# VHH binders against Uncharacterized protein AF_1994: the designs that were tried, part 11

Target 1, 207 residues: Uncharacterized protein AF_1994, of Archaeoglobus fulgidus (o28285)
Amino acid sequence: SVTVGHTTVYYTNVPDAKAEVLAGYLQEEFGFTSDTDILLSMSGNEYEVRIPSSYSSPSEVEESFKVYFALLASRVSEEVFFGSPVKLVLVTHQNDELFAVKNQYSFEKAGRVFVYFKGVDREQAFNLANYLESLVGENYDWDVIFEQSEGVYHVVPFVGINDASELTPEMENSYQSMATELEDVLGGDVVVHLVNFEGYEVAAFEG

## First folded at step 4 (VHH)

Design c2 (framework vhh_surovatamig_d1)
Fold by ESMFold2-Fast, scan of step 4:
Structure c2 (fold): chain B 207 residues (1-207), chain A 118 residues (1-118)
Amino acid sequence: as target 1 above (207 residues)
Amino acid sequence: EVQLVESGGGLVQPGGSLRLSCAASGRTFSYYAMSWVRQAPGKGLEWVATISSSGGSTDYVDSVKGRFTISRDNAKKSLYLQMNSLRAEDTAVYYCAKGYGSRSFDYRGQGTLVTVSS
């Protein structure tokens, strides 16, 4: 096993260096202040990472945490395992499965703006991340999904409003402007979809 | 590294008001429902209030309904508890915690002490 801070990774069929990187990554990500045991294994070409929680049953896992966990799987794949397939499993203290996800996206960032993308060029994702970072600064935490479907670029920023009733005119103007500007940045038609942290769409803006 | 730090406690007279704050660090704050829990002297932990990740939904223990208001500011990574019409039985150390209701807790530091007495 390897330990970084309060995170100990127990591993089978994985190089020591990879286990150590994972330990440091999860210590930074979760900020564990009590000793936490992570189980890491490999089957075929897929890494499985089991992360314990205080939940007792699947129904207790918040919808917003499931969204976060799915995004985390993509970052772990890219930043720890160099794009290799990853399955992230949330478990009870008894190691019983509560929720599992596989990485779905590639990942790029600028500052603390994180772009999760598929079906688009990495350069486009990088340009999107830099554009968004220019709006919010280097210290603003922001998660954004970026996809292409039917010739249209879909940009999906996660926002801190629960539903459309919380949209202000200032927010509407800002996101409409963003959709228009992004058509130049990305080189095609753009729709910006605002989603809340539970993954529900609250508004959409066409460029 | 993620931390939760409570502040705003103090001594207050019955019927008074107090506002508690919880400062969070790290990327994950906005994805968690957040709760306030308390522990009165010689008693166990009691869940007080929960707010959803976006702030659109709140829930309270019956004894504080109409008196306490939970709120959050995701841009500032802060959680608040506005406490009005305070009673002697509200005396406790208050902790902020990640998660919904009484089930998923993540305590940081000493909490903040609220004493309601004349």
Scores: ipSAE 0.302, ipTM 0.624, lowest interface PAE 3.4, mean pLDDT 87

Design c3 (framework vhh_surovatamig_d1)
Fold by ESMFold2-Fast, scan of step 4:
Structure c3 (fold): chain B 207 residues (1-207), chain A 118 residues (1-118)
Amino acid sequence: as target 1 above (207 residues)
Amino acid sequence: EVQLVESGGGLVQPGGSLRLSCAASGRTFSYYAMSWVRQAPGKGLEWVATISSSGGSTDYVDSVKGRFTISRDNAKKSLYLQMNSLRAEDTAVYYCAKGFGSRYFDYRGQGTLVTVSS
């Protein structure tokens, strides 16, 4: 096994260097303050990472955590395993499965703006990340999904409002301007979809 | 990584007020429900209050309802507990924790001591 901080990775059929990178990545990601055992294995060409929690049953896992876990799977795939398939499994302390996800997106970033993308060019995702980082600064944590469907670019920033009733005129003006400016940045029609941290859409803006 | 650092504790007289802060670092703070838990001298951990990831839902242990208010600022990655009408029985080390309710918390910080005495 390998240990970084409070994170110990137990692994089979995986190179030592990869297990150590994973240990450091999860210690940084979760900030474990108590000793935590991570199980890492390979099945075919897919890495499986089992992460323990204090939950006792699947029904206790919040929707916001499921959203986060799905995005994390894409980052672990890209940043730890260089784009290899990854399955993240949230488990009880007894190693019983609570929730599992596979990576769905490629990943790019600028500062702390994280872009999860599919069906678009990596360069477009990089340009989007840099544009968004220019608006919020290098220290603002922001998760954004970026996809294309039928010639339209869909940009999906996660925001801290629960529903449309919390949308201020200032937010509406800012996101409408963003949608318009992104048509020049990305070179096509853009729709910006605001989603809350549970993954529900609260508003949309066309460029 | 979510590192949690509590502050704001101190010595106050009964009926006084204190505001506790929890400074989080790392990007996951906004995705977690956050709680305040406390441990009185010689007692076990007691859940005090929980706030949902968006701040739209809060819950409190009965003994503090109407006296304590939990809040968060996701942009500043901060969690707060406004404590009013403090009682001697509120004396404890207070921790911020990821999760909800008395059974579903993890990743406590180092704590901040609150002493209520005349």
Scores: ipSAE 0.331, ipTM 0.635, lowest interface PAE 2.5, mean pLDDT 87

Design c4 (framework vhh_surovatamig_d1)
Fold by ESMFold2-Fast, scan of step 4:
Structure c4 (fold): chain B 207 residues (1-207), chain A 118 residues (1-118)
Amino acid sequence: as target 1 above (207 residues)
Amino acid sequence: EVQLVESGGGLVQPGGSLRLSCAASGRTFSYYAMSWVRQAPGKGLEWVATISSSGGSTDYVDSVKGRFTISRDNAKKSLYLQMNSLRAEDTAVYYCAKGWGSTSFDYRGQGTLVTVSS
């Protein structure tokens, strides 16, 4: 096993160096202040990472946490395992499965703007991340999904408003301007979809 | 990597009110259900209240129902506990924590001390 801070990774069929990188990554991600045991294994080319929680049943796992866990799976795949398939499993203290998710996206970033992308070029995702970081600065935490469908680029920023009633005219003007400007940045038609932290769409703006 | 910093505690007489705040840093706050947990002198940790990520669902320990209100502001990454009709039994260090209705979730910091005394 390997330990970084309060995170101890127990592993089979995985190189020591990768287990240590994972330990450090999860210590930084979760900020554990009490000793936490992570189980890491590999079957074929897929890494399985089992992360303990205080939940006792699957029904207790909130939709917003499932959204977060899916994004985390994509980051662990890209940043720890160099794009290899990853399955994250949320478990009880007894190691019983509560929720599992596989990586769905590739990942790019600029500062603290994180872009999760699929069906688009990595260079386009990098350009999107840099554009968004230029608007908010290097210290602003932001998660954004970036996809292409039917010849249209879909940019999906997570926002702190819960529904359309909280949308101000200033926000509407800002996101409409963003959609228009992104058509030049990405080189095609763009729709910006604002989603809340449960993954529900609040509003959409066409460029 | 995410930090939680509690504030708003103090000395108050029985029947008084206090508002506790928890300031979060990092990207995960808005995705987690959040709770308030307390530890009375010489006792173990006790879960007090939980709020869902969206704020649409809340839950409370029976002893504080009708007296305490948990709320959050995801844009400000802040969690609050409005405490009314305070009793001597509410004297404790209060911590904010990630998770729903659990006494074994991740939390650390000095907390904020609430003393209810005549």
Scores: ipSAE 0.548, ipTM 0.771, lowest interface PAE 1.4, mean pLDDT 89

Design c5 (framework vhh_surovatamig_d1)
Fold by ESMFold2-Fast, scan of step 4:
Structure c5 (fold): chain B 207 residues (1-207), chain A 118 residues (1-118)
Amino acid sequence: as target 1 above (207 residues)
Amino acid sequence: EVQLVESGGGLVQPGGSLRLSCAASGRTFSYYAMSWVRQAPGKGLEWVATISSSGGSTDYVDSVKGRFTISRDNAKKSLYLQMNSLRAEDTAVYYCARGYGSHYFDYRGQGTLVTVSS
């Protein structure tokens, strides 16, 4: 096993170096202050990472945490395992499965703006990250999904409002301007979809 | 590493009010349901209140329902507990924690002491 801080990774059929990187990554990500046992294995060509929790049943896992966990799977795939397939499993103290996700996206960033992308070029994702970072600065935490379907670029920033009733005219004007400017940045039609942290769409703006 | 820092505790008379704050660092605050938990002198941890990541739903232990209000500001990465009509039984160290209801991850802040005494 390998320990970093309070995170101990127990592993089979995985190189020692990858287990150590994972231990440090999860210690930093979760900030564990109590000794925490992570199980790491290979299942076919996929890394499986089991992370314990205080939940007792699947129904107790919040929708927002499921969203976060799915994004984390994509970052772990890219930043720990060099793009290899990853399955994250949230487990009870007894190692019973509560929730599992596989990485869905590739990952790019500028400052603290994180872009999770699929069906687009990495260069386009990098350009999007830099554009967004230029608006908010290098210290602003922001998660954004970036996809292309049917000839349209879909940019999906996570925002702190619960539903459309919380949109201000200033927010609407800002995101409308963003959708228009992104058509030049990305080189095609753009729709900006605001989603809340539970993954539900609040509003959409067409460039 | 994510940190949680509580503040706003103090000495207050029965029937008084206090507002607790919790400042979070790191990316994950907005994705977590957040809770306030407390530990009275010589007793175990007790869950007090939870708020969903969006702030759209809240839940409270029966003994504080109608007296306490939990709220959050995701832009400021801050969690709050407005405590009204305080009773001697509310005397405790109050912690903010990531998680829902009676379930929370092992990470919580250092705590802030609330003493309700005449």
Scores: ipSAE 0.463, ipTM 0.730, lowest interface PAE 2.0, mean pLDDT 88

Design c6 (framework vhh_surovatamig_d1)
Fold by ESMFold2-Fast, scan of step 4:
Structure c6 (fold): chain B 207 residues (1-207), chain A 118 residues (1-118)
Amino acid sequence: as target 1 above (207 residues)
Amino acid sequence: EVQLVESGGGLVQPGGSLRLSCAASGRTFSYYAMSWVRQAPGKGLEWVATISSSGGSTDYVDSVKGRFTISRDNAKKSLYLQMNSLRAEDTAVYYCAKGFRSSGYDYRGQGTLVTVSS
């Protein structure tokens, strides 16, 4: 096993160096203050990471956390395992499965703006991350999904409003301007979809 | 290390007010529903209030409805509990926690002590 802070990784069929990187990554990500045991294994070409929680049953896992966990799987794949397939499993302290997700996206960032992307060039994702970071600054935590369908770029920022009734005129103007400006940044038609932290679409803006 | 850190407790007379704060760290704050839970001397943990990840939904235990207000600032990664019309029965150590009422909670730190006494 390997320990970083309060995070101990127990591993099978994985190099020591990768287990240590994972331990440090999860210690930083979750900020564990109590000793936490992570189980890491590899089956075929897929890494499985089992992360304990205080939840007692699957029904207790909130939808917003499931969204977060799915995005985390993509970052763990990219940043710890160099793009290898990853399955994250949320478990009870008894190691019973509560929720599991596999990585879906590649990952780029600028400051603390995190872009999860598929079906687009890495350079486009990098340009998107830098554009968004220029709007919010280097210390603003922001998750954004970025993909393409039939020649249209879909930019999906996660926002702290529940539904369209909470949109202010200032927010509407800002996101409409963003959609228009992103057409120049990305070189094509853009739709900006605002999603809440539960993953539901609040509004959409066409450039 | 990063954690949930409660503050704002103290000694207050019945009918008084206090505002509790919880400073969170890490990217996850905005994805979690957040709760305030309390433990009175010699009693078990009691859920007090919950706020959804976006702040659009709130829920309270019946004994504090109309007196307490839970709120959050996702940009500042902060959770608050405004407590008005305090009663002796509100005396407890208050903890902020990730999750909904009746769910498993991830408790961190020492909490903040609220004593309502004349």
Scores: ipSAE 0.384, ipTM 0.640, lowest interface PAE 2.0, mean pLDDT 87

Design c9 (framework vhh_surovatamig_d1)
Fold by ESMFold2-Fast, scan of step 4:
Structure c9 (fold): chain B 207 residues (1-207), chain A 119 residues (1-119)
Amino acid sequence: as target 1 above (207 residues)
Amino acid sequence: EVQLVESGGGLVQPGGSLRLSCAASGRTFSYYAMSWVRQAPGKGLEWVATISSSGGSTDYVDSVKGRFTISRDNAKKSLYLQMNSLRAEDTAVYYCAKGLGSKYSFDYRGQGTLVTVSS
């Protein structure tokens, strides 16, 4: 096993160096303050990472955490395992499965802007991340999903408003301007979808 | 990662009010439910209140319902507890805690902030 901070990774069929990187990554990501045992294994080309929780049943896992966990799987794949397939499993302290996700996205970033993408070029994702970083600088941590469907680029920033009633005219103007400018940045039609941290769409803006 | 720093405690008379703050750092704050927990002198930890990641759902221990209000500002990475109609039995060190979906799932850190309700 390998320990970093309060995170201990127990592993089979994985190099020691990869287990150590994972231990440090999860220690930083979750900030564990009590001893936490992570189980890591690899079969074929897929890494499985089992992360314990104090949940006792699947119904207790909140929707916002499921959203976060799915995005985390993509980051673990890219940043710890160099793009290899990853399955993250949230478990009880008895190691019973509560919720599992596989990485769905590739990952790119600029500063504090994190872009999770599929069906688009990495260069387009990099350009999107840099454009968004130019708007917010170091002021915001921003998670953004980026996809293409039916000839349209869909940009999906996660925002801290619950529903459309919290959307101000200034916010509407800003996101409409963003959708229009992104058509130049990405080279095609763009729709910007605002989603809350539970994954529900608040509003959409066409370029 | 998330780092938590509590503030706003102090000495107040019964019936008074205080507003506690918890300043967070790190990317994950917006995706966690957050809680306030307290520890009275010589007692164990007691859960006080929880707020969902978006702020759309709140829950409270029965003894503080109608008196305390939990709130959060995800853009500012801050958690708050507005405490009204304070009673001597509310005297405790208050901690903010990172929750993973329910009031029964939490991780906490920091030194807390002391609230003393006394004449």
Scores: ipSAE 0.250, ipTM 0.580, lowest interface PAE 3.5, mean pLDDT 86

Design d1 (framework vhh_8k46_1)
Fold by ESMFold2-Fast, scan of step 4:
Structure d1 (fold): chain B 207 residues (1-207), chain A 118 residues (1-118)
Amino acid sequence: as target 1 above (207 residues)
Amino acid sequence: AVQLQASGGGFVQPGGSLRLSCAASGRTFSYYAMGWFRQAPGKEREFVSAISSSGGSTYYADSVKGRFTISRDNSKNTVYLQMNSLRAEDTATYYCAKGFGSTSYDYWGQGTQVTVSS
């Protein structure tokens, strides 16, 4: 096993260096203040990371945490395992499965703007991250999904409103302007989709 | 990472009010449900209140229902506990925690002491 801070990784069929990087990454990500045992294994090309929680049943896991966990899987894949497939499993203290997700996206960032992307160039994702960071500053935490389908770029920022009734005229004007400007930045048609932290779409704006 | 720091405690007379704040540092605040717990000297920690990530659902221990109000401001990464009609039995160190469910919370950092003197 390998320990960084309060995070100890127990591992099978994984290089020592990767287990150590994972231990440090999860210690930083979760900020554990009590000793936490992570189980890491590899089967074929996929890394499985089992992370314990105080949850006792699957029904207790909030929808917003499931969204976060899915995004985390993509960051762990990119930043710890250099894009290798990753399955994150949330477990009870008894190691019983509560929730599992696999990575779905590649990852880029600018400041604290995190872009999770699929079906687009890494350079385009980096340009999007820099554009968004220029709007909010380097200290603003923001998660954004970025993908392309049918010749249209879909930019999906996570926002703190729960449904369309909470949209202000200021937000509508700002995101409409963003959709229009992003067509220049990305070089194609853009739709900006606002999603809440439970993963539900609140509104969409066409450039 | 999520680091949570509770503040706003102090000394009050019975019937008084206090507002506690829990400031989060790090990215994940808006994805977590948040809760308040308390621990009196020589006693087990007990649940006080919880709020969903959106703020749309709130939960209270029977002992504080109608007197305490939990709220959050996701733009400030802060959760609040407004405590009204305080009683001597509310004297405890108060902790904020992430997670949801009756047994599903992690405690973060040092708490804030509330003393209701008689």
Scores: ipSAE 0.377, ipTM 0.675, lowest interface PAE 2.3, mean pLDDT 87

Design d10 (from p5k with S53W; framework vhh_8k46_1)
Fold by ESMFold2-Fast, scan of step 4:
Structure d10 (fold): chain B 207 residues (1-207), chain A 121 residues (1-121)
Amino acid sequence: as target 1 above (207 residues)
Amino acid sequence: AVQLQASGGGFVQPGGSLRLSCAASGRTFSYYAMGWFRQAPGKEREFVSAISWSGGSTYYADSVKGRFTISRDNSKNTVYLQMNSLRAEDTATYYCAKGYGSFYYSEYDYWGQGTQVTVSS
């Protein structure tokens, strides 16, 4: 095994160096203050990472945490395993599965703006990340999904608005302007979809 | 690393009020349920209150229901605990935590030192 901080990774069929990088990554990501055992294995080209929790059943896992966990899978794939397939499994203390996700997106960033993308060029994702970071600064945490469908670019920022009733005219004007400007940044038609941290779509704006 | 900094504790007489604040730094605040726990000297840590990411769901220990109110401001990455009608039994060090377990008995992360609340005449 390998330990970084309070995170110990037990691993099979994985190089020592990758287990150590994972231990450090999860220690920083979760910030464990009590000893935590992570199970890491590899079969073929897919890494499986089992992360313990105090949940006793799947129904207890909050929807917002499921969204977070799915995005984390894409970051672990890119930042720890250099784009290799990853399955993250949330488990009980008895190692029973509660929730599992596989990486769905490639990942790019500028400052603390994180772009999760598929079906678009990495350069376009990097340009989007830099554009968004220019609006909010290098210290603003922001997750954004970026996809293309039917010739339209879909930009999906996660926002702290529970539902459409919390959307102000000032916010509507700001996101409408963003959709319009992003058409120049990305070079095509854009729709900006505001989703909350449970993945519920609050509003959409066409450029 | 993600940090949680609790503040707002102090000395207060029974029946008084205090507002605790927990300032968070780091990315995960927006997705996490946030909670308050407390620990009296020589006792085990106990759950006090928790709030979902949106503020739409709140949970309270039976001992504090009707007296304490939890809230959060995601624009400031801060969670609050408004404590009214304080009792001597509320005397403890209060810790804020972010969790990825159930609201009632989750494995939460505790950062830095808590904030001491002393209720005594």
Scores: ipSAE 0.320, ipTM 0.636, lowest interface PAE 2.8, mean pLDDT 86

Design d11 (from p5k with S30R; framework vhh_8k46_1)
Fold by ESMFold2-Fast, scan of step 4:
Structure d11 (fold): chain B 207 residues (1-207), chain A 121 residues (1-121)
Amino acid sequence: as target 1 above (207 residues)
Amino acid sequence: AVQLQASGGGFVQPGGSLRLSCAASGRTFRYYAMGWFRQAPGKEREFVSAISSSGGSTYYADSVKGRFTISRDNSKNTVYLQMNSLRAEDTATYYCAKGYGSFYYSEYDYWGQGTQVTVSS
């Protein structure tokens, strides 16, 4: 096993160095203050990471945590395992499965703006991340999904409003301007979709 | 790493009001349900209130229902507890916590620094 802070990774069929990187990554990500045991294994080319929780049944897992866990799987794949397939499994303290997700996106970042992308060029994702970081600064945590469908670029920032009724005129003007400016940045038609942290779309803006 | 800092406590007379804030750092905050707990002198830590990541669901202990309101601003990484009609029995150190688990009586993995609330004439 290997320990970083309060995170101990128990591993089979994985190099020691990768287990240590994972331990540090999850310690930083979750900020564990209690000793936490992570199980890491590899079968074929897929890494499985089992992360314990205080949940006792699948129905207790909040939709927002499932959204976060799916995004985390993509970051763990890219940042810990060099883009190798990853399955994250949320488990009980007895190691019973509650929720599992596989990485779905590639990942780029600028500052603290994290772009999860598929069906687009990595350079476009990097350009998007830098554009968004220029608006919010290097210390603002932001998760954004970026994909292309039928010739249209879809940019999906996660935002802190619950529904459309919380949308101010200033926010509407800001996101409308963003959609328009992104058409120049990305080189095509853009729709910006605002989603809340439970994954529900609250508004959309066409460029 | 996620860090939590509670603030806004103080001395207040019965019937008064206070607004507590829990400032968070780190990316995971916005995806977690957040809770407020309190611990009175010589007592175990007690659940007070919880809020879902979007703010669409809230939960309250029976002792505070109708008097306290929990809310959050994910753009500011902050959870609030508006405390109205305060009573002597509300005197405690108040803690905010991030958690994954049941909203109702959840055990939380991380506790922030507390803020003292004293209700006395």
Scores: ipSAE 0.305, ipTM 0.625, lowest interface PAE 3.1, mean pLDDT 86

Design d2 (framework vhh_8k46_1)
Fold by ESMFold2-Fast, scan of step 4:
Structure d2 (fold): chain B 207 residues (1-207), chain A 118 residues (1-118)
Amino acid sequence: as target 1 above (207 residues)
Amino acid sequence: AVQLQASGGGFVQPGGSLRLSCAASGRTFSYYAMGWFRQAPGKEREFVSAISSSGGSTYYADSVKGRFTISRDNSKNTVYLQMNSLRAEDTATYYCAAGYGSRSYDYWGQGTQVTVSS
């Protein structure tokens, strides 16, 4: 095994160096203050990472955590395993499976703006990340999904409003302006979809 | 990682009000459920209130329903507990907690003391 801070990774069929990078990555991501055991294995070309929780059953896993876990799987794939397939499994402290996700997106960032992208160029994702970081600054945490479908770019920022009733005229003007400006940045039609942290769409703005 | 800092406690007379704040740092705050718990000397920690990541669902212990209100501001990474009509039995150290669900709190902050007495 290998230990970084309070994170110990137990591993089979994985190089020591990758286990150590994972241990450091998860120690920083979760900030464990109690000793935490992570199980890491590889089957074929896929890495499986089992992360313990205090949940006792699948029904206790909240929708917002499932969203977060899916985004984390994409970041672990890109930042720890060089884009290799990754399956993250949330387990009880007895190692029983509660929830599992596979990486769905590639990943780019600017400052603390994180762009999870699929079906678009990495350069476009990088340009989107830099544009959004220019609006919020380098210290603002923001998760954004970026996809293309049928010639339209879909930009999906996660926001702290629950539903459309919480939208102010100032917010509506800001996101409408963003959709319009992004058509120039990305070079095509853009729709900006505001989603809450449970993954529900609350509003959409066309450029 | 989530780090939590609770504040806003103090001395107040019965019937008074206080607002507690819990400031968080780290990317995961907006995805986590947040809760308030309290512990009086010599007693076990008890649940007070919880709020979902979106703020769309709130939960309250029967002893505080109608008197306390939980809210959060994800743009400021802060959760609040507005405490009205305070009673002597509300005297306790109040803790904020973050976790992957309403009963799965993995991150606990330092407490803030609330004393209700005449």
Scores: ipSAE 0.301, ipTM 0.630, lowest interface PAE 3.1, mean pLDDT 88

Design d3 (framework vhh_8k46_1)
Fold by ESMFold2-Fast, scan of step 4:
Structure d3 (fold): chain B 207 residues (1-207), chain A 118 residues (1-118)
Amino acid sequence: as target 1 above (207 residues)
Amino acid sequence: AVQLQASGGGFVQPGGSLRLSCAASGRTFSYYAMGWFRQAPGKEREFVSAISSSGGSTYYADSVKGRFTISRDNSKNTVYLQMNSLRAEDTATYYCAAGFGSRYYDYWGQGTQVTVSS
């Protein structure tokens, strides 16, 4: 095993260096203050990472956690395992499965703007991240999903409003302008979808 | 990782008001439900209030309903507890906590002491 801070990774058939990078990554991500045991294994070409929690049953896992965990899987895949397939499993203290996700996205960033993308070029994702960072600055934490479907670019920023009733005219104007400007940045039709942190779409804006 | 810093406690007379703040740092704050808990000497830690990640849902212990209000400002990474009509029984160390559910909190701040006494 390898330990970084309070995070100990137990592993077989994985290089020591990769287990150590994972230990440090999760120590920083979760900030564990008590000793936490992570189980790391590899099956075929997929890394499985089992992370313990205080939850006791699947019904206790909230939607916002499921959204976060899916995004985390994509970052772990990209930043720890060089884009290899990753399955993150949330477990009880007895190692019983509560919730599992596989990475769905590649990952790019600019400042603290994190872009999770599929079906688009990495350079397009990097350009999107830089564009968004230019609007909010280098210290703004933002998660954004970026996909293409049938020639339309879908940009999905996560926002701190619960539903459409919380949209201000200023927000509507800003996101409409964003959709229009992104058509030039990305070179095609764009729809900007605002989603809340539980994963529900609250509004959409066409360029 | 999220780090939490609670503040705003102090001494107040019965019937008075205090506003507690919990400042968070770290990317994940906006995905977390936030909660306030309290612990009086010789008692177990008690749930006080919680707010969903979007702020759209709030929860209160029966003992504080109508008197306390929880709110959050995700642009400032801060959660607040407005405490009105304070009673001697509200005397406790108040802790803020962050987690992905209304019952389970994985990250805890250092407490802030609230004393309600004449």
Scores: ipSAE 0.288, ipTM 0.631, lowest interface PAE 3.2, mean pLDDT 88

